# VH-VL binders against a6uvu3, part 18

Target 1, 145 residues: a6uvu3
Amino acid sequence: MDKRITLIGSKIAKTGNEFIYCGVLEECSECRFKKICHDGLIVGKRYRIVSVRSAKHPCIAYGDGVKVIEVEPSNNFTILIESKKALEGLTLSHSDIQCNNILCKYYNLCHSEGMPEKYKIMELHEKIKCPKGNSLIKATVSTIN
Short names: E, the ipSAE of ESMFold2; O, the ipSAE of OpenDDE; V2, 0.75 times the mean of E and O plus 0.25 times the DockQ between their complexes.

## First folded at step 6 (VH-VL)

Design m54 (framework fv_felzartamab; at its last look DockQ between E and O 0.34; V2 from the best seeds 0.00; counts 0 for: pae E 6.1 > 2)
Fold by OpenDDE, look of step 7:
Parts: structure tokens; C-alpha cells; sequence
Structure m54 (fold): chain C 145 residues (1-145), chain A 123 residues (1-123), chain B 107 residues (1-107)
């Protein structure tokens, strides 16, 4: 995957950490690092930190400054999919499971944040007993490049 | 200017239900996570629940898991808290609080708070 | 699970420096936030990201965080600073965590 460079708060700048990019802050409008921080990222997309530079830079949004990081879009997700669509190797367009029971322990798997528009089913796991009776299965999916 | 206005509080019996609302204005509602924080009379702040901007992720304190449901209607700029199976210990002022940092979505602190709505659970 | 511990109360005379601690395991590795709450009012963010002040917060408010302790410092404490102060952090397991709060009394 194509790596991108950005900046992130020094305390959370750790390899392996993930975050969802949510856009530019108003305070960033006049920041000299605005371009490096924001231009390479897509709002709503989940990224994983793959490397961290040692140097720290001042930031008006982070009190302890920021570090330069290399990130890549997260390409591995665990989600629930309808059993009828569950086939390893199959490419699907993402759609959340239609359910409004946010108290369900599976809700976040049914409504995963930062999912790509399309993904490939890499591995199927156990079937999930949906309280509403939906036929669901846990799956590891990867982003389609 | 950011405004958060809670409503829906009141007196309810133990085991009862109540639905709180928080009307938001002055910012792009769907870009920010929202939270409920409560404060029992004479006690400290307790985080209750959070929800991502899109509503795709929800979080709950252990004390309310299985009983409370956080939701939002981004078309109405409104945050909700459905409270079921209410207990005496749920008695508190309930604040809605806006996430400040929308750059890193999972990193939460609150820059704006509503004035709160009182929920009293008593027989 | 992360837990934040604050002293229940701190007292200072006007003009003195008030220091309110917030302790937690490896808290220095996290960002800490501070809120001021006056009676009958909603909390107000006074420090974010350990040491940054939001617009409108007096310069006498400052913050630090290292080791296991974050500290809110109010230099030249004034009568209007009398309030409850809460520290807050984020944890992936517990989400948002508040300290127990500290009542600051200005004598």
C-alpha cells in the first residue's frame, strides 16, 4: 500500500496505532504544517501508523507537539456479514447491517467505522447468533486496491 | 456559537425508562463525536456513553451497559440517550458533551457542554 | 482499566499558587485534560493536551504531566477560581475517564 506522511500528537505516535482521520481543525488553517498533516489523508478513512520519526514539532492542537509518522490505510477489518454473502475470496461492496439495536454487543461489527467501499473476504470465522435472527458470520476482510 | 441543550429529564420510578435529548447547533454535528456525562448530586463527573460522528461506533461505561442506548440523528442535529431499567444510582444531572478533537476520531475530550438535565430515580 | 486519583480538596489563600494533582498509572504517557466546574454550572475546559489553554482561559492556569501525575497549577489564585476541578483522560478499554474531582477553596 501507498504510505502517506502526516503528523500526530507525540504521545499517540506509536507504530501499530490506528486512527480515523476526521479532517482539518479550524486552528490548522494558518499552520505551516497544514499541508503535511492533512493533504494526504481522506476524511473517514482508518489509518495505521507504520513508522514514527524521532523529531518533535510544535503544534497548536497538541500540547506536547507532534511527530512525523508514516501511515497506510488500514487493510484488515473484522466485521459481520450476511451469511448468504460469505465466501472467501469474494469481493463485496460495504454496507452496514441494517439494525438499530445499538445495545447489541455486535453492533460495532455490524456498523464498523472507517470501512472501505469495497473489500475482499479473506477469512470466515464463526457464525454469530444475532438476537434479531439475522444470519450473520464474522469475517476478516481486506481493502481492495 | 456552539450550543448544546439537553431535555427529557424528570422524575421516574425505579425500573422505569426515560429518553434524553440534546439539541446541538453552531457546528457541523455529524463530524464530531458526542457524549453523555452525568453527575450525581454532590458527586463527581462520570462518563456515561459516547458515539462517533457517523453513529457507527458507540461506547458505554460498565455501569450502564445493557441498560442505556446512545444514538443520534444527524439530520436533526440531535443526540439521544435511551435509559431503561433505571436505578436510584442513575439519579444525576446528565450533560451532553461535544468531542473537541475530530482530527483523530478516537481521541476524546470535551470543549462544549450543555447545561444538563436532571434525572431523578425515586419510588 | 485506568483510574485517575485526585485529592478531594485543596485550599489556598488569595494570591497563592494552587496545585491540583491527578495520578494514574503511566499517566504521563497520555494526554490529560482539566475541567473547571462552579456550583450550578456545567464543566468548562480549562486545560487540554496536558498544558494548553483554550481561548478565554486566564494565563494563570497551567498544566503539566509526567510520570504518573498530571498537575493543574493556578498561579495567583483568585476568589473566582474557587470551584471543582476534574482531570480527564482517554483509554481504549474504558473510553473516557474522569478523576474524582478536587474542590479548590480560596480562603
Amino acid sequence: as target 1 above (145 residues)
Amino acid sequence: QVQLVESGGGLVQPGGSLRLSCAASGFTFNRYGMNWVRQAPGKGLEWVSGISGSGGSTYYADSVKGRFTISRDNSKNTLYLQMNSLRAEDTAVYYCAKDRDYFWGSYRYFDYWGQGTLVTVSS
Amino acid sequence: DIELTQPPSVSVAPGQTARISCSGDKLGDKYVYWYQQKPGQAPVLVIYQDSKRPSGIPERFSGSNSGNTATLTISGTQAEDEADYYCQAWDSSTAVVFGGGTKLTVL
Scores: ipSAE 0.027, ipTM 0.672, lowest interface PAE 5.0, mean pLDDT 89
Fold by ESMFold2-Fast, scan of step 6:
Structure m54 (fold): chain C 145 residues (1-145), chain A 123 residues (1-123), chain B 107 residues (1-107)
Amino acid sequence: as target 1 above (145 residues)
Amino acid sequence: QVQLVESGGGLVQPGGSLRLSCAASGFTFNRYGMNWVRQAPGKGLEWVSGISGSGGSTYYADSVKGRFTISRDNSKNTLYLQMNSLRAEDTAVYYCAKDRDYFWGSYRYFDYWGQGTLVTVSS
Amino acid sequence: DIELTQPPSVSVAPGQTARISCSGDKLGDKYVYWYQQKPGQAPVLVIYQDSKRPSGIPERFSGSNSGNTATLTISGTQAEDEADYYCQAWDSSTAVVFGGGTKLTVL
């Protein structure tokens, strides 16, 4: 059970929308919803909205109000894949790039933690200039259910 | 006071590369998304790229995908834009712009902007 | 996947109300933001989340957003309000979209 509750601006509160949690704002310090809104969320982590409740609640950060949403950690990952395997809609088996350059700014995208055995390419982004000469492209991939 | 100071602009030949920097101060840098927005001479604003507070997520306008790379060094409070394969149409003032929200995504907006740095791509 | 349309120019007399529109498909379902830009200067956020003013922005600035059109309203327009105004929204691809801009002339 990894579903959790938070509150987000009413026009953003739509199932399927994703966001990265950035932490508590200073103006939230005295908010009665602070615990519900912020507890259980990890700064820098990506979440996906899985349900939205209809009622609006007052919010200092959103003048038109916020809605209660249920979120789960996003099943979408940003990774680097070999360009020759890069086709939107294609299902791939995960295989790590052969590289031990841990100081490379792309290292974590080449060796992403928590990758499923199989994933579907959702969107292709930019090609990167690999210091080791690999032909790599950045991609958003999703778990296969 | 929040301050954003861009640098690294200049004259570069078509096909060349250039790296822009934005030095940030006055806020907790690693908590906020950052963006590059450009403006060609006499034209309107065009969003170029955005990066999450941690640097783990990046987004690009279609016009720059595959050529530009946004990155950040949170230990130095500095945002970067690596620009490769530059074209004449990349000529613009490039602004560094700060996100404002406790949730970051496609709904971002910019509460503070730097003064901009001019990039001119010509032979 | 939204395009934002603004009139290229709006002219008002000092003290009159200026209204600058920003139109896009189902724009009322999105938050709209407005920026003021004077020649040679960086943009300044004047309205966020459709209708809210940042600290330091005069009360004469207000905003609305409904249906397909967002509107920036400047009541009792002053000479110093002469500037280019840009609306901004987001789309489903995590991209940010700006309107083409409106030059406000106060004469």
Scores: ipSAE 0.431, ipTM 0.706, lowest interface PAE 2.2, mean pLDDT 83
Fold by ESMFold2, look of step 7:
Structure m54 (fold): chain C 145 residues (1-145), chain A 123 residues (1-123), chain B 107 residues (1-107)
Amino acid sequence: as target 1 above (145 residues)
Amino acid sequence: QVQLVESGGGLVQPGGSLRLSCAASGFTFNRYGMNWVRQAPGKGLEWVSGISGSGGSTYYADSVKGRFTISRDNSKNTLYLQMNSLRAEDTAVYYCAKDRDYFWGSYRYFDYWGQGTLVTVSS
Amino acid sequence: DIELTQPPSVSVAPGQTARISCSGDKLGDKYVYWYQQKPGQAPVLVIYQDSKRPSGIPERFSGSNSGNTATLTISGTQAEDEADYYCQAWDSSTAVVFGGGTKLTVL
């Protein structure tokens, strides 16, 4: 339902790659592929490539051409969660975990930029040991809304 | 013509803060991502931070995460870099750079650059 | 995470061909960009998408990228081409990576 067809540069057209759609380029105004490239995409939204067609098409913005791709919205990212609260499918509030140690080697997983207010746990990974003694587990989460 | 003019550089003590500005003209500012790239004296280029045209997505080099904040005001055609907890190794000329590839804004390259503003962090 | 390696310097005689390399693991699978920086000036984009020239860049500038190596080629090198040259690529994240730079001397 949420899947879209678009075009992307041939060297970045790989299944699993992600991109943020940033809008229409001015030089694309007269391109015959403009609607296919841009219709249905939301500015600022992150998308994941789920399939790639092999044929290349000319593009004014990319010299090696573009390929037709199928994309879906991507709201998933990786964070650390308190192990006691970590259950796949569970919805948690962002404020459930507080860590202010900016020098920690795990800091970026505890304080990922763009952390949602609420998230759903999609997948649990390995446990890690917080330098402050907290019991934390790495998780893939999905934004809500 | 595209014009990018940085300001706000200067001398600051370690642990201090500065806010850099970049005034943009000659293009539709909100259509393009913007970046900061720095160059330490006698050294090469180092990408620092990037922001999407809307301001909805921001990106940082590991060396500045948690200390620097990129932002933009599309009503004033101005890009900002708030730099906190400055260190001697942050001493550099800071360039404002415009993305060319707006459509795939997660992948950056820079077609226009400002003249730079010098930040010196020393006692 | 890709690391881009460039030679620190390249020297050529006027009118000869200069070649500046940029090496990285499987770099041919990525787009490579080249910037020229003259002393005291901001960088200028001279090659994008491996081999394309922006408007206003002389045809003597060309680029290629295959395997582990991208190459900036300047044929018929002129004195005004004397500058530092940086390659740039993306990695698997949203980070931008530059090479260490190459000083081109025309003598």
Scores: ipSAE 0.077, ipTM 0.598, lowest interface PAE 6.1, mean pLDDT 81
ESMFold2 (binder alone), look of step 7: mean pLDDT 90; pTM 0.926

Design m55 (framework fv_felzartamab)
Fold by ESMFold2-Fast, scan of step 6:
Structure m55 (fold): chain C 145 residues (1-145), chain A 123 residues (1-123), chain B 107 residues (1-107)
Amino acid sequence: as target 1 above (145 residues)
Amino acid sequence: QVQLVESGGGLVQPGGSLRLSCAASGFTFSRYAMNWVRQAPGKGLEWVSGISGSGGSTYYADSVKGRFTISRDNSKNTLYLQMNSLRAEDTAVYYCAKDRDYFWGSYRYFDYWGQGTLVTVSS
Amino acid sequence: DIELTQPPSVSVAPGQTARISCSGDKLGSKYVYWYQQKPGQAPVLVIYQDSKRPSGIPERFSGSNSGNTATLTISGTQAEDEADYYCQAWDSSTAVVFGGGTKLTVL
């Protein structure tokens, strides 16, 4: 796995915990550790904590301090892909489905957070009934570097 | 500076549907997770649903799974809650609430809340 | 999932110290947040991450969290502090958990 280092609140710095990185907080703009804490992470991407260091460090965002953690990006996404391109083992380049129907129950699967430039289709699931008439199928995909 | 304004509440019959909206301003909307929290008349707070900044991840309370859908339009700075198969026990003021943390997950908390919109499910 | 227990009511005279407890299994290992809600209004965050105050919250508000109990303390309680107070935490699940709320009466 491609591993990154960051800092997170000491009470949530636990191996196995997952989070979505949301970007720098306002109060972090003047922090001397901003680069090591934030530069290794991609906004909107899901990470899993795989290692926690015991030492605490001061942090303006967490009153009881932060711990150094090692994280790995999530390997699995559930998304909707065009049925004609859906073949297990196929590597696809991510392209957005052009759809503005925010109230669609499938909206989040069509606009999945943290999608890499390329992904591999690991498993195909059911076809969905698209309100816009697109021929879509639900798939589990894995990130590739 | 930060403002959250809910709309879409009203009276609806059991089994009906309703869509709530929350207009956000004063912060970079797409960067923060958003939540819906409800409060039945005279009762306490109950978290309903949450959505990540990009809209790619959603979470629901067991009481609403399969009936409610949370979504967002980051180009319009708007959060939505589509409520289907409404029940009398869904009667509550629904609040839009903003996450603060730069790491989003089960350790969420809410730094700003809207004024709420009342949903009444009654015959 | 953690269950958070608060006393339903606390009464203090003006100027006295109010203490509102929030109890849960191993709560001291988690971050606790406190919200104030006045009648007809939305909740307002008054304490985050156990003991920190947001900008604009009076210094008389403080928090602590150890063992199984978190405590919200209001020193020199004023009439304007009369409100419902809710604690909040999380568990390893994705659910957000609120306490049942405490009505603070200043009489």
Scores: ipSAE 0.305, ipTM 0.688, lowest interface PAE 3.6, mean pLDDT 81

Design m56 (framework fv_felzartamab)
Fold by ESMFold2-Fast, scan of step 6:
Structure m56 (fold): chain C 145 residues (1-145), chain A 123 residues (1-123), chain B 107 residues (1-107)
Amino acid sequence: as target 1 above (145 residues)
Amino acid sequence: QVQLVESGGGLVQPGGSLRLSCAASGFTFSRYAMNWVRQAPGKGLEWVSGISGSGGSTYYADSVKGRFTISRDNSKNTLYLQMNSLRAEDTAVYYCAKDRDYFWGSYRYFDYWGQGTLVTVSS
Amino acid sequence: DIELTQPPSVSVAPGQTARISCSGDALPKKYVYWYQQKPGQAPVLVIYQDSKRPSGIPERFSGSNSGNTATLTISGTQAEDEADYYCQAWDSSTAVVFGGGTKLTVL
């Protein structure tokens, strides 16, 4: 796998964390770390932190400083799917769960933005009992587009 | 036909080091997470370590963190466990265990196991 | 924090139904997996995701997960089913957790 090196805020620099790269802030245009921090990353693409180095470095974009991290591209999402449709590792069409309860704590996991029509289940997590009675399971999925 | 064959077990003194290997065949090795699970004589199963298909993510039980290192060589279809600072409580049969075909880059449960290799830590 | 509790032993006569329990407060929200281990052999997956059976596992093996207890059921138990059975669950915070194991005796 093509690993990239970058910098992120020290408070969120933990192995296993994922983030969507949002591009370069104006304050970073003359930063000495601009090339290592942003070079090779694609705006809008998801990355997973695979290792974190212990030293903190000053950064104008992060008041608490930054750490060097290694990342790999990730199209992984955490979503909720119906338990009966949880076919491990198979390429599945995204099921649109019809629910208008925007105040539900699970709403964003049921209606993930940017979710493609097809995905592969990478990992199954805990079962979730929906307030509307649906039997759901939390899953980490990878996009196959 | 999936096969997992462990090797490298033996007798070692406390504080010593040992490297275990697991030779895999019958499946596309790089697409599956791999694990080490151990069993002390007369005791139950204990998960030790896991590694993603790419090798980019590694996971360890608290009892072995800082002492054991899991790695893999996908070009050789081989999984490794480097064991340092060995203790008497590390005495166990060590099993190589494959995650299911449909799961990639994760550890959680095991559809195929090797026959195990015995590690004895004794003076 | 997952903790799985199994009875240390279960005895059953040939042809009778054996039930092995695995209990834990987290089980309503977790998938459970079951492994069979015969003396001197590696474990074999017999049930995955609470109730599904891998290819090659006899139909007499079934699983369930209800309330705080998962159950492995062996209908018409045969002598060759005598083994240790382990339940297992997964949690991202505690990783892979096995129950203590149950020795099934068929007499």
Scores: ipSAE 0.000, ipTM 0.492, lowest interface PAE 17.5, mean pLDDT 77

Design m57 (framework fv_felzartamab)
Fold by ESMFold2-Fast, scan of step 6:
Structure m57 (fold): chain C 145 residues (1-145), chain A 123 residues (1-123), chain B 107 residues (1-107)
Amino acid sequence: as target 1 above (145 residues)
Amino acid sequence: QVQLVESGGGLVQPGGSLRLSCAASGFTFSRYAMNWVRQAPGKGLEWVSGISGSGGSTYYADSVKGRFTISRDNSKNTLYLQMNSLRAEDTAVYYCAKDRDYFWGSYRYFDYWGQGTLVTVSS
Amino acid sequence: DIELTQPPSVSVAPGQTARISCSGDKLGDKYVYWYQQKPGQAPVLVIYYDSKRPSGIPERFSGSNSGNTATLTISGTQAEDEADYYCQAWDSSTAVVFGGGTKLTVL
């Protein structure tokens, strides 16, 4: 997995914590650490903190300072896939299920956060009943860089 | 500048359903987590649900888990809350609230709030 | 889940310093946020990350957080500061928690 370095508030800089990167804050536009904090992170992608360095550094956004952290893309997640593509061990190129039913309880599993371009099906679970008639099954998948 | 406008509130009977919407403008909607926070008449604030910028990750308060579904349409800059199996204790003003931080999933707080929409669950 | 306790009410005369507490187990290990809410209006963020003030919030507002207690301090309190104040924290269990709120009355 590709590891990246960034900075995060000292009270939340803990190994194992996950976050979704949402982009540069307006306050960061003139910060000397902007490139270190933001470079190489992809908006909308989920990351996990894998290590934390002990030193605190000043930050205009975090009053008690920030710590350097090492992050990696989060690699395990649950999605819905079409039954015709559902084979354990299969590697798929990501394509969203064509559906605009935003109020469906399964909508977020059909449009999962931080989906990589390719993923491997690790485990198949139960079929779900799709309101639009799609044949869908829950799957645990892992990222493939 | 930043505006959040809720709609969809009203009177509904116990066991009924209602859908709330929040129209967002003045910021790049898809970059920020969004939340629903409610306030019962004369009472304090209670966080209800949160959703990540892409809509892939959702969180719920225990009091609404299994009954409410949060979702968003980034192409329309709109946040939704589908409320099913409504109870009298769900009566509250529901606020749409914007997350400020570029890191989500570890913590959250709310820099802008809509004016709220009243949901009354009564027979 | 962490539970946040605030006094239900605080009274202060104009020009005096108001202090509103927010207490919780090891709260000083977490970030605390403060919101002001006037009758019939939505909440407004007045303090974030324990002690930081958003643009447009008067300098008289300040915050601190240590041990088990976070404090919102309003120096030289003005009539317009009369409102309900709520503290908020986040814990690692994905819970967003608000305090019960404090009604600030300016005499």
Scores: ipSAE 0.339, ipTM 0.695, lowest interface PAE 3.1, mean pLDDT 82

Design m58 (framework fv_felzartamab)
Fold by ESMFold2-Fast, scan of step 6:
Structure m58 (fold): chain C 145 residues (1-145), chain A 123 residues (1-123), chain B 107 residues (1-107)
Amino acid sequence: as target 1 above (145 residues)
Amino acid sequence: QVQLVESGGGLVQPGGSLRLSCAASGFTFSRYAMNWVRQAPGKGLEWVSGISGSGGSTYYADSVKGRFTISRDNSKNTLYLQMNSLRAEDTAVYYCAKDRDYFWGSYRYFDYWGQGTLVTVSS
Amino acid sequence: DIELTQPPSVSVAPGQTARISCSGDKLGDKYVYWYQQKPGQAPVLVIYKDSKRPSGIPERFSGSNSGNTATLTISGTQAEDEADYYCQAWDSSTAVVFGGGTKLTVL
């Protein structure tokens, strides 16, 4: 299944959020939860939060505490693609959309970290109203192995 | 142990270009996002640009978009900022700043800063 | 879209408690960080993730964050605490925003 249990800061512990695991912080070296937080996570790999438990736990790394989350490797990505290239089942080489509007709510979908070099379009979603006038559609894509 | 050393600052004419470098040591450089933060004389801190650990994602403040390019060479533990079309308002000390978090993409803050390099844009 | 507002200056006598505010819309839903900067020096992280202290930062430094306001508190303020203080938060997962800074004067 490749699902993992870990702990993450309560203010960022939301189902659907993704992160790239960067390794252990120095302050976690002596934490009794270090094994649960970090065991089975691969540095540089992207994960998606699939569930969040409501209870907060004290944590040396987070001021407001942490929540237990279940994560899985992000083998399916949500990205924005040009509408003219948007066909379900099509295999594309990844190229980030050229846009510098970091305050756009869609910025992370245009500039996804951890995207594979090639991906297959699995499902097309809604058309995005791009502030810069690009014709974009939201898509779920999958890594090719 | 962690050290960040900036270089490449200097005096440049408006419309000119400069490339800043930041030499990093004491940590696994490729695991952490890196940032440039500037401070104009007598003014506050302004975030300029950020780059993910792999270099695959880059981020820019609106004030520098289209003019500045951030990049990194993980084999040399070096961060770069290519600055083009420089303006008088780009005059500032430019700091190299290291990201702290072990979960990227959800928050960003800086646990170590270099001493900065001064960029002066003047005729 | 978030703007962080700090008072431009705060004055306190030695041994008194200094409180520096940082205000922004729904700031309590975000993590806040605080930096100390002395003249001619690089900033130093003094509080991270609302209320955590890095190693080497004195216990007299503390932080809180609720509603629209985060606060840096320095209890028993010492002369060496005189500096500019900046708050920082996320505007998005990729954008960093700083407050305008507060000059703390210890007289």
Scores: ipSAE 0.199, ipTM 0.658, lowest interface PAE 4.1, mean pLDDT 80

Design m59 (framework fv_felzartamab)
Fold by ESMFold2-Fast, scan of step 6:
Structure m59 (fold): chain C 145 residues (1-145), chain A 123 residues (1-123), chain B 107 residues (1-107)
Amino acid sequence: as target 1 above (145 residues)
Amino acid sequence: QVQLVESGGGLVQPGGSLRLSCAASGFTFSRYAMNWVRQAPGKGLEWVSGISGSGGSTYYADSVKGRFTISRDNSKNTLYLQMNSLRAEDTAVYYCAKDRDYFWGSYRYFDYWGQGTLVTVSS
Amino acid sequence: DIELTQPPSVSVAPGQTARISCSGDKLGDKYVYWYQQKPGQAPVLVIYQDSKRPSGIPERFSGSNSGNTATLTISGTQAEDEADYYCQSYDSSTYVVFGGGTKLTVL
């Protein structure tokens, strides 16, 4: 049951599009579609649209309406995390690493774009030697299941 | 009411660094993604960077990737932009801008903006 | 890699209808947003999702978007509408994309 259903703006409801779920908007709290739209989605998790239904539904957040979509979790990521936070099976919120060394061979792993707000550590790899003295380890992470 | 107040701008030499701050009030800061948008003198708007409500997801324009770092402190309702390796072409007014959407992706837009802070990169 | 093209300037007399275009490849398949910026001030969202007005934006502002062109229309233009106007959309490769801006002069 990795596949979920939700509703998204009609012009962005396209198979293959990805997004990170950010949670309920304040104006959605009284919406009749809140349950189907938001329940079952995990804040910070990346989803990929795998199917789109043709019917449009009214939405306070999208003025031209929303369509029902089926989504599945996106692929796993390889990132660098602080060794003290590195425990297989642990669920963590991603934290930014302060570093301006753009010539570092690890820069892209430290400053990954599109990382989910929360993730689960699936596998720990090798520790790396950080030029700035941070204790870092490579990890394969997935969005929360 | 929503208020966004930027600070930290000033004059800096090429290759230097600056850290901008944006103090937010009037909404649940941790719930909404935040962005930096800049405008060079007499020029148009250019999106610089965005960060999710929790701070776990970040995005950067190609022109600043590897030089700028966006971050936030939700306990202080404050957004930051650490700017390193500054170039003359980074000279601009930098605006803090609030995101609206409940899905974080490439389809963002900005419902509230701060008044901006000027960054001048000159020798 | 969408680019949004706006005319650099549009001039209109008070009470006339101003139309500001924003063109991009298959732009009608995307949402378009419009911002108004007066001298020395921050941008203000005036149209979101092609045609919707935020609370507090006058009824004379309207938007449309089809094919390759989105249009901001200001009916019965007033002196206070003199400003720079920017369209905005998105692209999976560049994320946020702004048009170059249009200076609206009300003479």
Scores: ipSAE 0.346, ipTM 0.673, lowest interface PAE 2.9, mean pLDDT 82

Design m6 (framework fv_felzartamab)
Fold by ESMFold2-Fast, scan of step 6:
Parts: sequence; C-alpha cells; structure tokens
Structure m6 (fold): chain C 145 residues (1-145), chain A 123 residues (1-123), chain B 107 residues (1-107)
Amino acid sequence: as target 1 above (145 residues)
Amino acid sequence: QVQLVESGGGLVQPGGSLRLSCAASGFTFSRYAMNWVRQAPGKGLEWVSGISGSGGSTYYADSVKGRFTISRDNSKNTLYLQMNSLRAEDTAVYYCAKDRDTWTGSYRYFDYWGQGTLVTVSS
Amino acid sequence: DIELTQPPSVSVAPGQTARISCSGDKLGDKYVYWYQQKPGQAPVLVIYQDSKRPSGIPERFSGSNSGNTATLTISGTQAEDEADYYCQAWDSSTAVVFGGGTKLTVL
C-alpha cells in the first residue's frame, strides 16, 4: 500500500476521516515536525486516515495539539489527457494543456498542479468536448511508487 | 495586512450567468485554500464552494453543484466564481473567505473575509 | 450530515454574561468556530478550534465544546457586542456547515 505518515489536529485524527492535502502553512517554517507533517504528501491529493497514534504533540496551527496518523490515497488523481497519449498502463511525464480559459468547467482537470512529474494511467473514462477543440479524455492516474 | 476584495455582483435575470472575482493581497495566495460563502438578504451564512491552494481540488455545496465553477489564477492572486443557470434563490451577498486549515482542506475555517458583493437574480 | 442548531435570539443587559449555544450530533468530536457579524459588515472570526481567540478579540469572549453542544460565552457584555453570531463545523458530506445564527441584543 502507498501509506504515508503525517500529523493533524488531535480531535480530527480519527480512522476513516479523509482530507485533501493543501500544503505547508507559513507558521510551520520553524517547526521541528515540519518534515514529518509535510514531506511525501502531494498538494491536491486526497488521503484517508488508516491509523492514529495516541501521543499528542504541540502545534501552532492546532491549539489542542496534533497526533501522528498513517494515511493512504483514498482517490487517485483524475485529469484530462490528450487522446493520443491515452493508453491504460502507460507512464507519462506531466505537461500542462495550453489553455487559459478559466471559465471552462474542465479547467481544473486540465491544470492539476498537484500532479507528480510522472504518473501512470490506471483507468480511462469518457472523452470530453473541449471548447478549444482539443481531443481530451478523462483519466484516473497514480504516482509510480 | 490581509485584504480580500470582491467584484462582479449585479442584477441578472433567472437562467442567466455572472462571474465573481476576489482580489487577494497580504498573504501568499497560492498556499491557501479559498472559499465562497453567501448570505441571502436577512438570512444566515451558507458555504458555496472551495478550492485548494494549487487549484487541483474543488468542492461544491449540493445546491450549486453543476451550475457554479470555482477557479483561481495564482499569478494574479485572484479567485473566481462562474455562476450559470442562476435562480431567484441564488440572490445573496457573496463573500470571498480565506481558509486557515490549509493542510487538511476538508476541515477548514475562515480567518479573513472580504466585504461581499451583492448578486440579485430577478426578472 | 450534521445540522447545527442555534437559538434565533438571546437578550442580555449590559454587563451581564451572554451564552449562545450551538448543538449537533457528536459535535464535541469536531472543531467548532464562531463568527460575529454586525449589520452591513462581513463576518469576523471570534473563536477558532472550540476555545481559542484570534489576536485582537477581547478576553471577554470564550468558547467551549463538549458532548453535543458548543457554547460561545461573552462575559460583561457591552453594547458593541450586539451582532449576529454563527457557529461553524466541518462535515464530510457538505465540507462545512454553519448554524442558523443567533441575534444578540444588549438592552
């Protein structure tokens, strides 16, 4: 399993809870737990808590303290890729689709900044109609670990 | 100091569309999730939509899912809400709100709010 | 799926203690946040993570959260504390949930 260790607020550190990792707080810059809290987590990726350790640690962001948790990805990334590159099991280097139409309902799937530099196509879904005429297909992708 | 300034509100007919903007300053915009919260005249607060710092994850209240799209441009420190298929019940002041709990996007709260922009949906 | 219930109105005399409740199933297992909103103004965070005060919020504001009920307490209530107060918690189905709001009248 692709399990990671991190820390979160003691009250919400419960097996079964899910969260989207949203990045480092500025307040964490001098924290001795910064590396264990944040290293190995991908911004924008959803994680599920699979275990909680009992010890509580001080935290500037959570006034009642944080607990060590073990997490696993609950969902793989869902993105749009060019149909020409779309083959299940294929490993691709991430490249942004050239588009600045922020009003497009597909904008966030085309510009998933939380994506790793390389990913593997796990599952292909439906083709979409791109307003700019790009031939795109929705895909579930995963990091290669 | 943190500032959030909304714009784009106005009068629109049912079934119409409107785009709201929120200009942010005083913090590292790309590191914080952002939210839209609305308040109908004389009513309480209702969370509408949220977006992660990178823009890779978006969340919507059931009442707006499929009609509203949240997005952001981190190079311009600006948050957007594209509102389509507007209904009379979407009439509200729309607030831009900064997320505080940034590493667990599902457990968020709002430490700073903009002044709001009024959206009126009426014929 | 959590619904947060607040009384619609609370009245206190100046200098008295105001208590505003926020109730929800197993709310004590979640973090609760409180916002103050004065007429014509944006909400202001007054309590975060059940009981913590942001910088600039007077010491007369305090919070608690246990069982099914969170409480915002204002000691020695002053005229400028007249406002609507909203509680907020996280919910997995809707992401965030606000209470219906409580109008605090100081008279």
Scores: ipSAE 0.318, ipTM 0.636, lowest interface PAE 2.5, mean pLDDT 83

